VH-VL binders against q9umr5. Designs and how they scored, part 487

Target 1, 268 residues: q9umr5
Amino acid sequence: SYKPVIVVHGLFDSSYSFRHLLEYINETHPGTVVTVLDLFDGRESLRPLWEQVQGFREAVVPIMAKAPQGVHLICYSQGGLVCRALLSVMDDHNVDSFISLSSPQMGQYGDTDYLKWLFPTSMRSNLYRICYSPWGQEFSICNYWHDPHHDDLYLNASSFLALINGERDHPNATVWRKNFLRVGHLVLIGGPDDGVITPWQSSFFGFYDANETVLEMEEQLVYLRDSFGLKTLLARGAIVRCPMAGISHTAWHSNRTLYETCIEPWLS
Below, E stands for the ipSAE of ESMFold2; O stands for the ipSAE of OpenDDE; V2 stands for 0.75 times the mean of E and O plus 0.25 times the DockQ between their complexes.

## First folded at step 23 (VH-VL)

Design yj9 (framework fv_nofazinlimab; at its last look DockQ between E and O 0.89; V2 from the best seeds 0.00; counts 0 for: unsure alone 74.8 < 75)
Fold by OpenDDE, look of step 23:
Structure yj9 (fold): chain C 268 residues (1-268), chain A 123 residues (1-123), chain B 112 residues (1-112)
Amino acid sequence: as target 1 above (268 residues)
Amino acid sequence: QVQLVQSGAEVKKPGSSVKVSCKASGGTFSDYAISWVRQAPGQGLEYLGEIIPMFHTRNYNKKFKGRVTITADKSTSTAYMELSSLRSEDTAVYYCARTKYDILEGFSDFDYWGQGTMVTVSS
Amino acid sequence: DVVMTQSPLSLPVTLGQPASISCRSSQSLVWSKGNTWLNWFQQRPGQSPRRLIYKVSNRDSGVPDRFSGSGSGTDFTLKISRVEAEDVGVYYCMQGTHEPLTFGQGTKLEIK
């Protein structure tokens, strides 16, 4: 009688990447109904994140409806942002554990191989010109680009991250906060050897200041202002931080030790 | 100068598996995605799936219901396509093709193709 | 899946005359801000497909200027201003906007 698990994939990903995770869950929690959502797979994962949120919402609503006891969400990489937004816009979700698996929760700002792959003619220092344009915001990767050196552009042009963070005022901020706070536990997973999420502390809502010094979650304005409920969640013991070293970005969903240590405990 | 060189023709029995290779040269393997497309005799083109070696991510045409497995070896700049549970209808020329993703320039699908690999499935 | 419908399926052409192939998609191929991932491929007898046009109207390197692509949304056209003997083969349109990627049925161009 384990609660159903819903899995959301990352950028350029699909359900295939979670074959090991499914195996782990089946072995340790037999009978668990696991649904890996095959939506916005492959290149479709580059679509605007709000479009993805709507699509995933349509998929999870019937699953949640059939599970009155609640469900668990495992959301990997870009999927973690999709899930956070999903929980913000849904006033009737029944998510017990929201497991954010190596997600850039506070955004991305790094010259990684991934960045070079997607932007072969650009560096992180000038990506703001693309990502904070109307053109750039039509791509998911730009929806959570967070340039600490161009804060004004970020706050004004970010059509996704700045909004779900409550960093830009909008009429739904209060309601979204209320909705997100319905989550039982927020499990944040990430680590220093990820190699993609930059800074890796973004998975724990840490991020760069204007001098590219990494500040922790408790030092972030979104926390201090409790703009979307982080401070409230922490206060009631609902935030779990599970850092792990030695895991590359593409291995978070396929590491047994990581599963046992950081994921399994929250699949009750 | 970019070339995709595929492995040789295959003859297989129904129910068996086939694995075709595609070796890339003349460019940076990891900068591109590799897709597989097949063409039955006298028929059109059908998309099978894609792998992005850099990300180790794969996406398949769901029509094949898990029979297709695409892998890549960055050290040898080689992509592989394995098709299991072969049927007579799987008889076709299988092509690998290169795709470039660029957020600024857009998607550049299949700018280069392999020479094709004939796979014959017969009893 | 997005269905790509080409017309005609058979195209006999006299040398030196123009040719036109239509491709219609069951859904809009517009991605964002007008981006449209529509490609045209040529497959000569016994050869691998070769990309001629990308993003609706851009010619690949080495493609003669007698080839041109146009269209928007769901309707696209490949034109050959003056058909040459080397143009014999099958032409395919392909959409890359929606997963899975899909091709038209192909248009067989032959010389009368």
Scores: ipSAE 0.910, ipTM 0.948, lowest interface PAE 0.6, mean pLDDT 96
Fold by ESMFold2, look of step 23:
Structure yj9 (fold): chain C 268 residues (1-268), chain A 123 residues (1-123), chain B 112 residues (1-112)
Amino acid sequence: as target 1 above (268 residues)
Amino acid sequence: QVQLVQSGAEVKKPGSSVKVSCKASGGTFSDYAISWVRQAPGQGLEYLGEIIPMFHTRNYNKKFKGRVTITADKSTSTAYMELSSLRSEDTAVYYCARTKYDILEGFSDFDYWGQGTMVTVSS
Amino acid sequence: DVVMTQSPLSLPVTLGQPASISCRSSQSLVWSKGNTWLNWFQQRPGQSPRRLIYKVSNRDSGVPDRFSGSGSGTDFTLKISRVEAEDVGVYYCMQGTHEPLTFGQGTKLEIK
């Protein structure tokens, strides 16, 4: 009997995107109850991430209650940030594997086709003016915009990412860290050919410094200060890194080799 | 000049399927979502779903779950809607329409429509 | 799903007189502090729908200024200050704030 799997989708997504992933799980782990949460679909994926976290929290509670032995999370793209926030705010979650599938965990700073499609008259160098305003923070993509050249604005204006990273003081920081640390494994998946997550190392908690040089997870202040538990998890042997080249952003959940290598081993 | 040109009228038997095309011109096909809306004779408008060719994503009205498939061919700038397991109540004019997802400007829903495709389901 | 309710469903009007169409939603259509995605469409006899109004009160290009939209929250109105012969058709409100996108039942405007 396998633990139930909960899937959280990304921007402009719906449950249809995970049809191949569902097939893979059914073939390798027959009888597994898999729920793709059908919330904030399509344009609603642009709603503020705290609003999404609240809605997803309500949806996962009954699933977790029916599975006292634990559940697994597979969280794709923007969905990985929703899931990380869930692990922090839920005092009573029972997540064993949190599988972060090409998620912008340290944020996004890219002039990809994705950005140009949503902001056709803007550039990454100017987007801080929009995203670090109260108006911009009402849209999910701005909730994890991370401009390395305006770190002071990011730290003061981010309503989501700076808080869940523990980069800004708040009264819940200690309890959020404690809750996050109850996860059994953090499985980080991503790769250099993603084409959307920028830098792609954000999926592994790496990010740009002010010179746009990528610093790895262990070089980040949030790791060094153990702000939300990354250093503790790594020392515990609970962080799994599974990079894979040759996969574009829309193909992570439909690549069998990726599934077999990076996902299947963690669906106990 | 933006245009959405749809395929011609079709007559189908119950239980069969229909595939309607929508060819876009006068713009960049990947810049927009293509949506499908239907109108039964003498009735109002009903949203079926959309495709975003740039991101390869689809979102369907759950009322039609399992019966509607929306696809796109970027090389021909053409979107397709296929409706399966046809019933007489699926008799309608089927429209394609486009949406621009611009966060700063706001969502521009259905600023251009196709001419419509009559689908008649009868024995 | 968000239910959009229009009234009246049939609206006979004398040429040159005003017309008013009401649209009510089952949920608030506010997306953000300043944005409400409520649209109005006109469908002339034998034609595809055409967008008239977006974001409650903004006229599309080429739409005469005799058309105006207003409202907030769950209650919205389309007004035609002086009805002309070419205004005959069916008018639909549509909300774009919630998935799935939904239309009102339509209001058939006719010249009496």
Scores: ipSAE 0.779, ipTM 0.876, lowest interface PAE 1.1, mean pLDDT 92
ESMFold2 (binder alone), look of step 23: mean pLDDT 88; pTM 0.913

## First folded at step 24 (VH-VL)

Design kk1 (framework fv_nofazinlimab; at its last look DockQ between E and O 0.83; V2 from the best seeds 0.87)
Fold by OpenDDE, look of step 24:
Structure kk1 (fold): chain C 268 residues (1-268), chain A 122 residues (1-122), chain B 112 residues (1-112)
Amino acid sequence: as target 1 above (268 residues)
Amino acid sequence: QVQLVQSGAEVKKPGSSVKVSCKASGGTFSSYAISWVRQAPGQGLEYLGYIIPIFEAANYNDKFKGRVTITADKSTSTAYMELSSLRSEDTAVYYCARVDFDEYGSYGMDVWGQGTMVTVSS
Amino acid sequence: DVVMTQSPLSLPVTLGQPASISCRSSQSLVWRDGNTYLYWFQQRPGQSPRRLIYKVSDRDSGVPDRFSGSGSGTDFTLKISRVEAEDVGVYYCMQGTHWPRTFGQGTKLEIK
């Protein structure tokens, strides 16, 4: 039998967004128990990410307990960060494949048509003023806002991304790294035509330097320092990168070709 | 100079709802957060919640969760606070206040509305 | 929730004399960025609150020099070097570090 699949949605999403994905899984892997977690839907997805992590943890623990052979995670957009944190804080998770579906794994810095109202271009350069404050950090979108021009503020004010990345020292860094390394495979999916994740390479742990030049995963300090295990995972062949062009952000979970190429191989 | 102008006094029955408005002028509405604070007669100040209009997102004091809804209309630079299931204990002056995110890290409530008296009585 | 405790709650002062108000928080108000988001507000009779001090000791524009804020961690003080008639009102401390935001009980300053 196929391992259960747990799906975590993104910002402003609900379980309805994954109806096509469910169809694909059912067709290609009949009998698979797929659970789309209906937590923090819609506007509730703006809640602090740690709060979301706790909620999702409570939901996945029973599922994992009933699946001793392991489970697969498909985590979309903001959900990918939630899942990474989840795997970091859980010392007893049994995740075989962690599929990060167009997630801003290295943070967000930019606007798109979809999120322009949240991150207008005119405000991008000044959003740090809001996000790196006690008021801003009460919202998920600020928890992974990564301003490359204000790295000091990011490192100090970020209550989520800087911590799960191990960029800011904290007493649980070693344990979180150990926990995260329990994952069988880390499947990173994203692409240049996403239009939301900015830069799109963030889905592959790439990100801007101080000059807004995009650096790849292997050039990032988190990789070089192996702060949360990326270098170790890569060394053991546990990281899969699946870039795909021609897919908009809201279509990653509804594209058959993408599913067959990047998702299906890891649902065994 | 930024100013916050609130709607007029309200008299409500228990169990009903009240919606107070707060219109901002003289600044960039999307650069601020709007906080709501109330003060019962002869009592201190109580923080209800706040909204960051650019995010169209609000955060609430758990004490009022389920009863208070804070919204904002960016087109009119107006924030709203709606309190439902009104009780006599909700009788108070309700204030809106601006949270300014300036380059100096001054996030405090530096501009206040004139207050809106809400009386809940049978 | 963080409890803010002010003392005294009533403060009768002679004109021209100094005044001091204490505010204590149940938890440290130092945020992860190193700043301390402690505020002082003045509310004159029949008026809206007015911010006097932010981040413990920074004065808002238009606030007279006779007002000063100090403190760190959990203990904070507002001082008025020379009390004037216009200083009559209730003073509140507020913390902006933790959610939910919380106020002190208020200190009523009156002229003897």
Scores: ipSAE 0.921, ipTM 0.958, lowest interface PAE 0.5, mean pLDDT 95
Fold by ESMFold2, look of step 24:
Structure kk1 (fold): chain C 268 residues (1-268), chain A 122 residues (1-122), chain B 112 residues (1-112)
Amino acid sequence: as target 1 above (268 residues)
Amino acid sequence: QVQLVQSGAEVKKPGSSVKVSCKASGGTFSSYAISWVRQAPGQGLEYLGYIIPIFEAANYNDKFKGRVTITADKSTSTAYMELSSLRSEDTAVYYCARVDFDEYGSYGMDVWGQGTMVTVSS
Amino acid sequence: DVVMTQSPLSLPVTLGQPASISCRSSQSLVWRDGNTYLYWFQQRPGQSPRRLIYKVSDRDSGVPDRFSGSGSGTDFTLKISRVEAEDVGVYYCMQGTHWPRTFGQGTKLEIK
C-alpha cells in the first residue's frame, strides 16, 4: 500500500501545526502511516542543527526499518535543512520522496515581518557578528544564516550549512553525496508570498549574490560543482520544482490546492 | 561605557531556588550575550551558561543536570539566572559577564558584574 | 569538555622579577575561522575577574604592557615582565572555542 510519511517541523513549531496536512493525506491516501516527529519543538528548535539531526535520526531509524520498501519525508521550513542533513549522514536511508516545504535550503538573510518581534529593525545587517562567532553557531538560526555581504565569514564560520552544501572541505563529502543521491525525488516547494524565507528562492536553492540579485539554482557554485549531488539529481530528472504564489509561511501545510498540486503526486 | 549591576546577596535553605538579576546599562543589550559564572569560596571559576537575548535562547552547562535556567528581558536590559534544588555545594559568588560581538573578534567576557553571594545553609 | 590545565597553581615571586604562567588545553583552541579563542583573566583579592588578554596575545585597553600572552594550538603562556604589588591575585585562562567554555584551575600570584 502507501509508503509511510515522516513529517519534520520548523523553527518555533510543533507537531500540531500539521493537522490539516494529515487530514489531506488520510482523505486522498487512506491507510498511509503518517508520523509527525515531536522533537525539538518550540524553543528547543533553536538547539544546534547537528544536535537536532542526531535526535531526528534516532527517531526515523525504526520507522525506516519497518518499511523496507521506502518512506517519504515532508520537511517544513528549518526542518528541510534537518532532513537534507539526514539524507547525507544516513548510510542506509530508504527515502523515496524528500518534499522540502518552503525550506531555506541556501540559507536565510532576512529580517522579515515574522522576525521583527525577535529582532530590532536593522539587525539583518549586523547579525553576522553574532552568527559567525563560536557563540552564535551554537544556535540553529545561525547555523543557516547566510549573509551575502560577508561570504568569507560564512564560508569559514558556518558549522552546518556550508558543510551540507559542500562549500567547505570535509572528509565525509564523498560519502554524504553518495547518501543524498539515493533519494528518489527532491520536491521543492515555496513561493514569493511566503513572507519569512528570504530570499524565497532559497527554497529552490536560489540565493543572493553580493548585490542582492537572486541567482537561480543552476547559477549557484554548489550546483555547478555538483558539491552534494544537485546537478546529478537534476540530470536524472529527480528534481521537481513546485512554486505557488499567494501562500504565507504558516499556511503551506494547510492549503488544499498546494497539497493536491505539489505534494499528493509524490506520496506513492 | 557598559556596566552590569547584580542583585544583592541571598541566604537560602537546601532544596529551595535562587534567582539572581543582572541589569545592563550602556551599549545595546540585544547586540551581545550574557554569561553566568560562579566561584565557590576559595575555589576557581565555573561556567554555568549564557543567553543571547535577541534569540531569547540560552546554552547551559550539562553538569548542573537541568537545575539552571537563564532568561533575559530586553525591555529592562536585564538577564536572570535561576538555580533550583539548592545544595550546600552551591554556596558561591555568582557573576554575570558580557560577551560583546565586536569587529575585532574579541568575544569572551569583557565586562563583569560585581557578583552576588548565595549562601546555602540550614 | 575541554580541560584547561594551569601551571603552576601557586606562584610566589619577588617584586620586579618576571613571572610566567602556563595554560594547556586538552584539544586545539583554533576555531574554524583560524582564530584562537584563548583568554586570560586577573582576579585581584576581593574583586570581580578582569579580562587582560583575548585571542592569545591581544591586550585589552588599560592593561599594562608588562603583561603579554603567547602560544598556539594547545600551549599558552601569560608573562608579567616586572611584577608589581598590584599584580597580586589569581590568574585564569579560559577557552572560548568549544562549548562549554572552560577555565583553568587558577594560578595564585603572591609577593614573596
Scores: ipSAE 0.831, ipTM 0.918, lowest interface PAE 0.8, mean pLDDT 91
ESMFold2 (binder alone), look of step 24: mean pLDDT 90; pTM 0.934

Design kk10 (framework fv_nofazinlimab; at its last fold request DockQ between E and O 0.83; V2 from the best seeds 0.86)
Fold by ESMFold2, look of step 24:
Structure kk10 (fold): chain C 268 residues (1-268), chain A 122 residues (1-122), chain B 112 residues (1-112)
Amino acid sequence: as target 1 above (268 residues)
Amino acid sequence: QVQLVQSGAEVKKPGSSVKVSCKASGGTFSSYAISWVRQAPGQGLEYLGYIIPIFEAANYNEKFKGRVTITADKSTSTAYMELSSLRSEDTAVYYCARVDFDEYGSYGMDVWGQGTMVTVSS
Amino acid sequence: DVVMTQSPLSLPVTLGQPASISCRSSQSLVWRDANTYLNWFQQRPGQSPRRLIYKVSDRDSGVPDRFSGSGSGTDFTLKISRVEAEDVGVYYCMQGTHWPRTFGQGTKLEIK
């Protein structure tokens, strides 16, 4: 039988967005237990990411307990950051495949087509003033905002991304790395036509340097220092990169070709 | 120079609601936050919550979360605070105040509205 | 919630003499960026509060030099070097580091 699948949604999102993905799984893997977590929906997705991690953790514990052979995670957009934090904080997780579906894994620095009223292009250069304050860090988007022109402020102020990336010292860093490394596979999905994740290579742990030149995963300090285990995972053959062009941000979970190419093979 | 101008005094009956407005001028409304603070007669200051208009998102003091709604209209540079299920102990002056996000990290209520007296009586 | 405790609650002072107001927090106000978000406000009778000091010791524009702030961690002080008649009012400390933001109970400054 197939391992259960747990689905975690993104910003301003809800469980309904995954109806097509559920259909694909049912067609190719009949009998698979799929749970789309219905927590922090809509505007509740702006709550602090650590609050969301705590709530999702409570929801996944009984599912994992009933599946001693393991589970799979499919985590979309902001949800991919929630899931990566879950893998770090849960000493006893049994996740085989972590499927990161167009998630801003190295952060976000730009507007979004479906959120342009929140992040117009003219505001990205100034949003660090809000985000790197006690007030801004009380909202999820600021928890992973990564302004490449104010990296010192990011490193000092980030309550979430700088911690789970091992970019700022904290007492749990070694334990979190150990926990993350228990995942069977890390499946990274994204593409150049996403239109929201900026740079789109953030979904593959790439990001801007100070000149807004994209450095790929293997060029990032967090990879080179192996701060949370990326270099170790790659050396094990546990990282799968599945880029796909022609898919907008809201279409990743409703594209059959994307599912068959990038998701289906990992739902053992 | 930023100014905050609040709506006028209100007299309300218990069980009703009140909506206080706070119009900003002289600054970039989307670049700061608006806090709401109240002061009962002869008493100290009590923090209700705040909104960051660019996120269209508010954070509420748990004491008031079930009864307070804070919103913003970017097109008119106006924030609103609505308090429902009014009781006599809600009689207070309600202030809005700006939280500026400058490079010096001043993060505080540097500009205050004139206050709106809300009286709840039967 | 972080409790902010002021002393004294009532402070009668002679014109021209110094005044000192203490504010203590139940938790450290040092945020992860190493800044301390402790503010002081003045409320004159019948007026809105006015910020005097931010980040412990930084004076707002237009605030007279006779006002100064000091302290660290959990213990903070507002000093007025020479009290003037217009200084009558209630003084509040406030912390901006932790949610929810909280005020001290106030110190009423009066001229003897």
Scores: ipSAE 0.824, ipTM 0.915, lowest interface PAE 0.8, mean pLDDT 91
Fold by OpenDDE, fold request of step 25:
Structure kk10 (fold): chain C 268 residues (1-268), chain A 122 residues (1-122), chain B 112 residues (1-112)
Amino acid sequence: as target 1 above (268 residues)
Amino acid sequence: QVQLVQSGAEVKKPGSSVKVSCKASGGTFSSYAISWVRQAPGQGLEYLGYIIPIFEAANYNEKFKGRVTITADKSTSTAYMELSSLRSEDTAVYYCARVDFDEYGSYGMDVWGQGTMVTVSS
Amino acid sequence: DVVMTQSPLSLPVTLGQPASISCRSSQSLVWRDANTYLNWFQQRPGQSPRRLIYKVSDRDSGVPDRFSGSGSGTDFTLKISRVEAEDVGVYYCMQGTHWPRTFGQGTKLEIK
């Protein structure tokens, strides 16, 4: 039998968004128990990410317990960060494949059409004033806002991303790293035509430097320091990068070709 | 200078709802958070919640158990606070106040509305 | 919730004399950025609250220098070096570090 699949949605999302993915999984892997977690749907996805992590943890624990052979996680967009944090705080998770589906794993710094919709009157360059405050950090979108021009503020104010990345020292860094390293495979999916994740390389742990030059995962300090286990995962062949062009952000979970190429191989 | 002007006094029956408005002028609405605070007669200040208009996102004091709804209309630079299932103990002056996200990072409520008296009585 | 405790709750003061109000928080108000978001508000009779101090010790524009804030962590103080008649009112401390935001009980300053 196939391992259960747990799906975690993104910002302003719901389980309905994954109807195609469910169909694909059922078609290609009949009998797979797929659970799309309907937690923090819609506007509730703006709740602090740590709060979400706790909620999702409560939901996945019983699923994992019933699946001693392991489970697969498919985590979309913001959900990818939730899942990474989830796997960092859980010392007993049994995740075989962690599929990060177009997630801003290294943060977000952009004002794409999607962000303009969310922040119609805000400029990317000024969002740090809001996000790196106690007020801003009470919302998920600021929890992974990563302003490359205000790195000090990011490092000091970020209550989520900087912590799970191990960019700011904290007492649980070693344990979180150990926990995260329990994953069998980390499957990173994203692409240049996403239109939301900015830069799109964030889905592959790439990100801007101070000059807004995109650096690859291997050039990131978190990798070089192996602060949460990326270097270790890569070394043992546990990281899979699956870039795909021509996929918009809202199509990552519904594109059949993407599914067959980047998702299906890891649902064994 | 930024000013916050609130709607007029309200008299409501128990169980009903009240919606107070707070219009901002003289500044950039999108750079603010709008907080709501109430003060019962002769009592102290109580924080209800706030909204960041550009996010269209609000945070609420759980003490009110979902009775408070804070919204904002960016086009009119107006924030709203709705309190449902009104009780006599909800009788208070309700204030809106601005939190300015400027480069100084004060994040304090530096501008206040004039207050709106809401009376809940049978 | 963070409990803010002010003392005294009633503060009769002679004109020209100094006044001091204490505010204690149930937990540290130091945020991740190392700032402490402690505010002091003044509410004169029949008026809206007015922010006097933010970040423990920074004065708002127009606030006389006879007002000063100090403290760290969980202990904070508002001082008025020379109380004037216009200083009559209720003073509140407020923490902006933790959710939900919370106020002290208020200190009523009166002239003897």
Scores: ipSAE 0.923, ipTM 0.960, lowest interface PAE 0.5, mean pLDDT 95
ESMFold2 (binder alone), look of step 24: mean pLDDT 89; pTM 0.920
OpenDDE, look of step 24: ipSAE 0.918; ipTM 0.955
ESMFold2, fold request of step 25: ipSAE 0.809, 0.792, 0.784; ipTM 0.909, 0.903, 0.901
ESMFold2 (binder alone), fold request of step 25: mean pLDDT 90, 89, 88; pTM 0.929, 0.921, 0.915
OpenDDE, fold request of step 25: ipSAE 0.921, 0.919; ipTM 0.959, 0.957

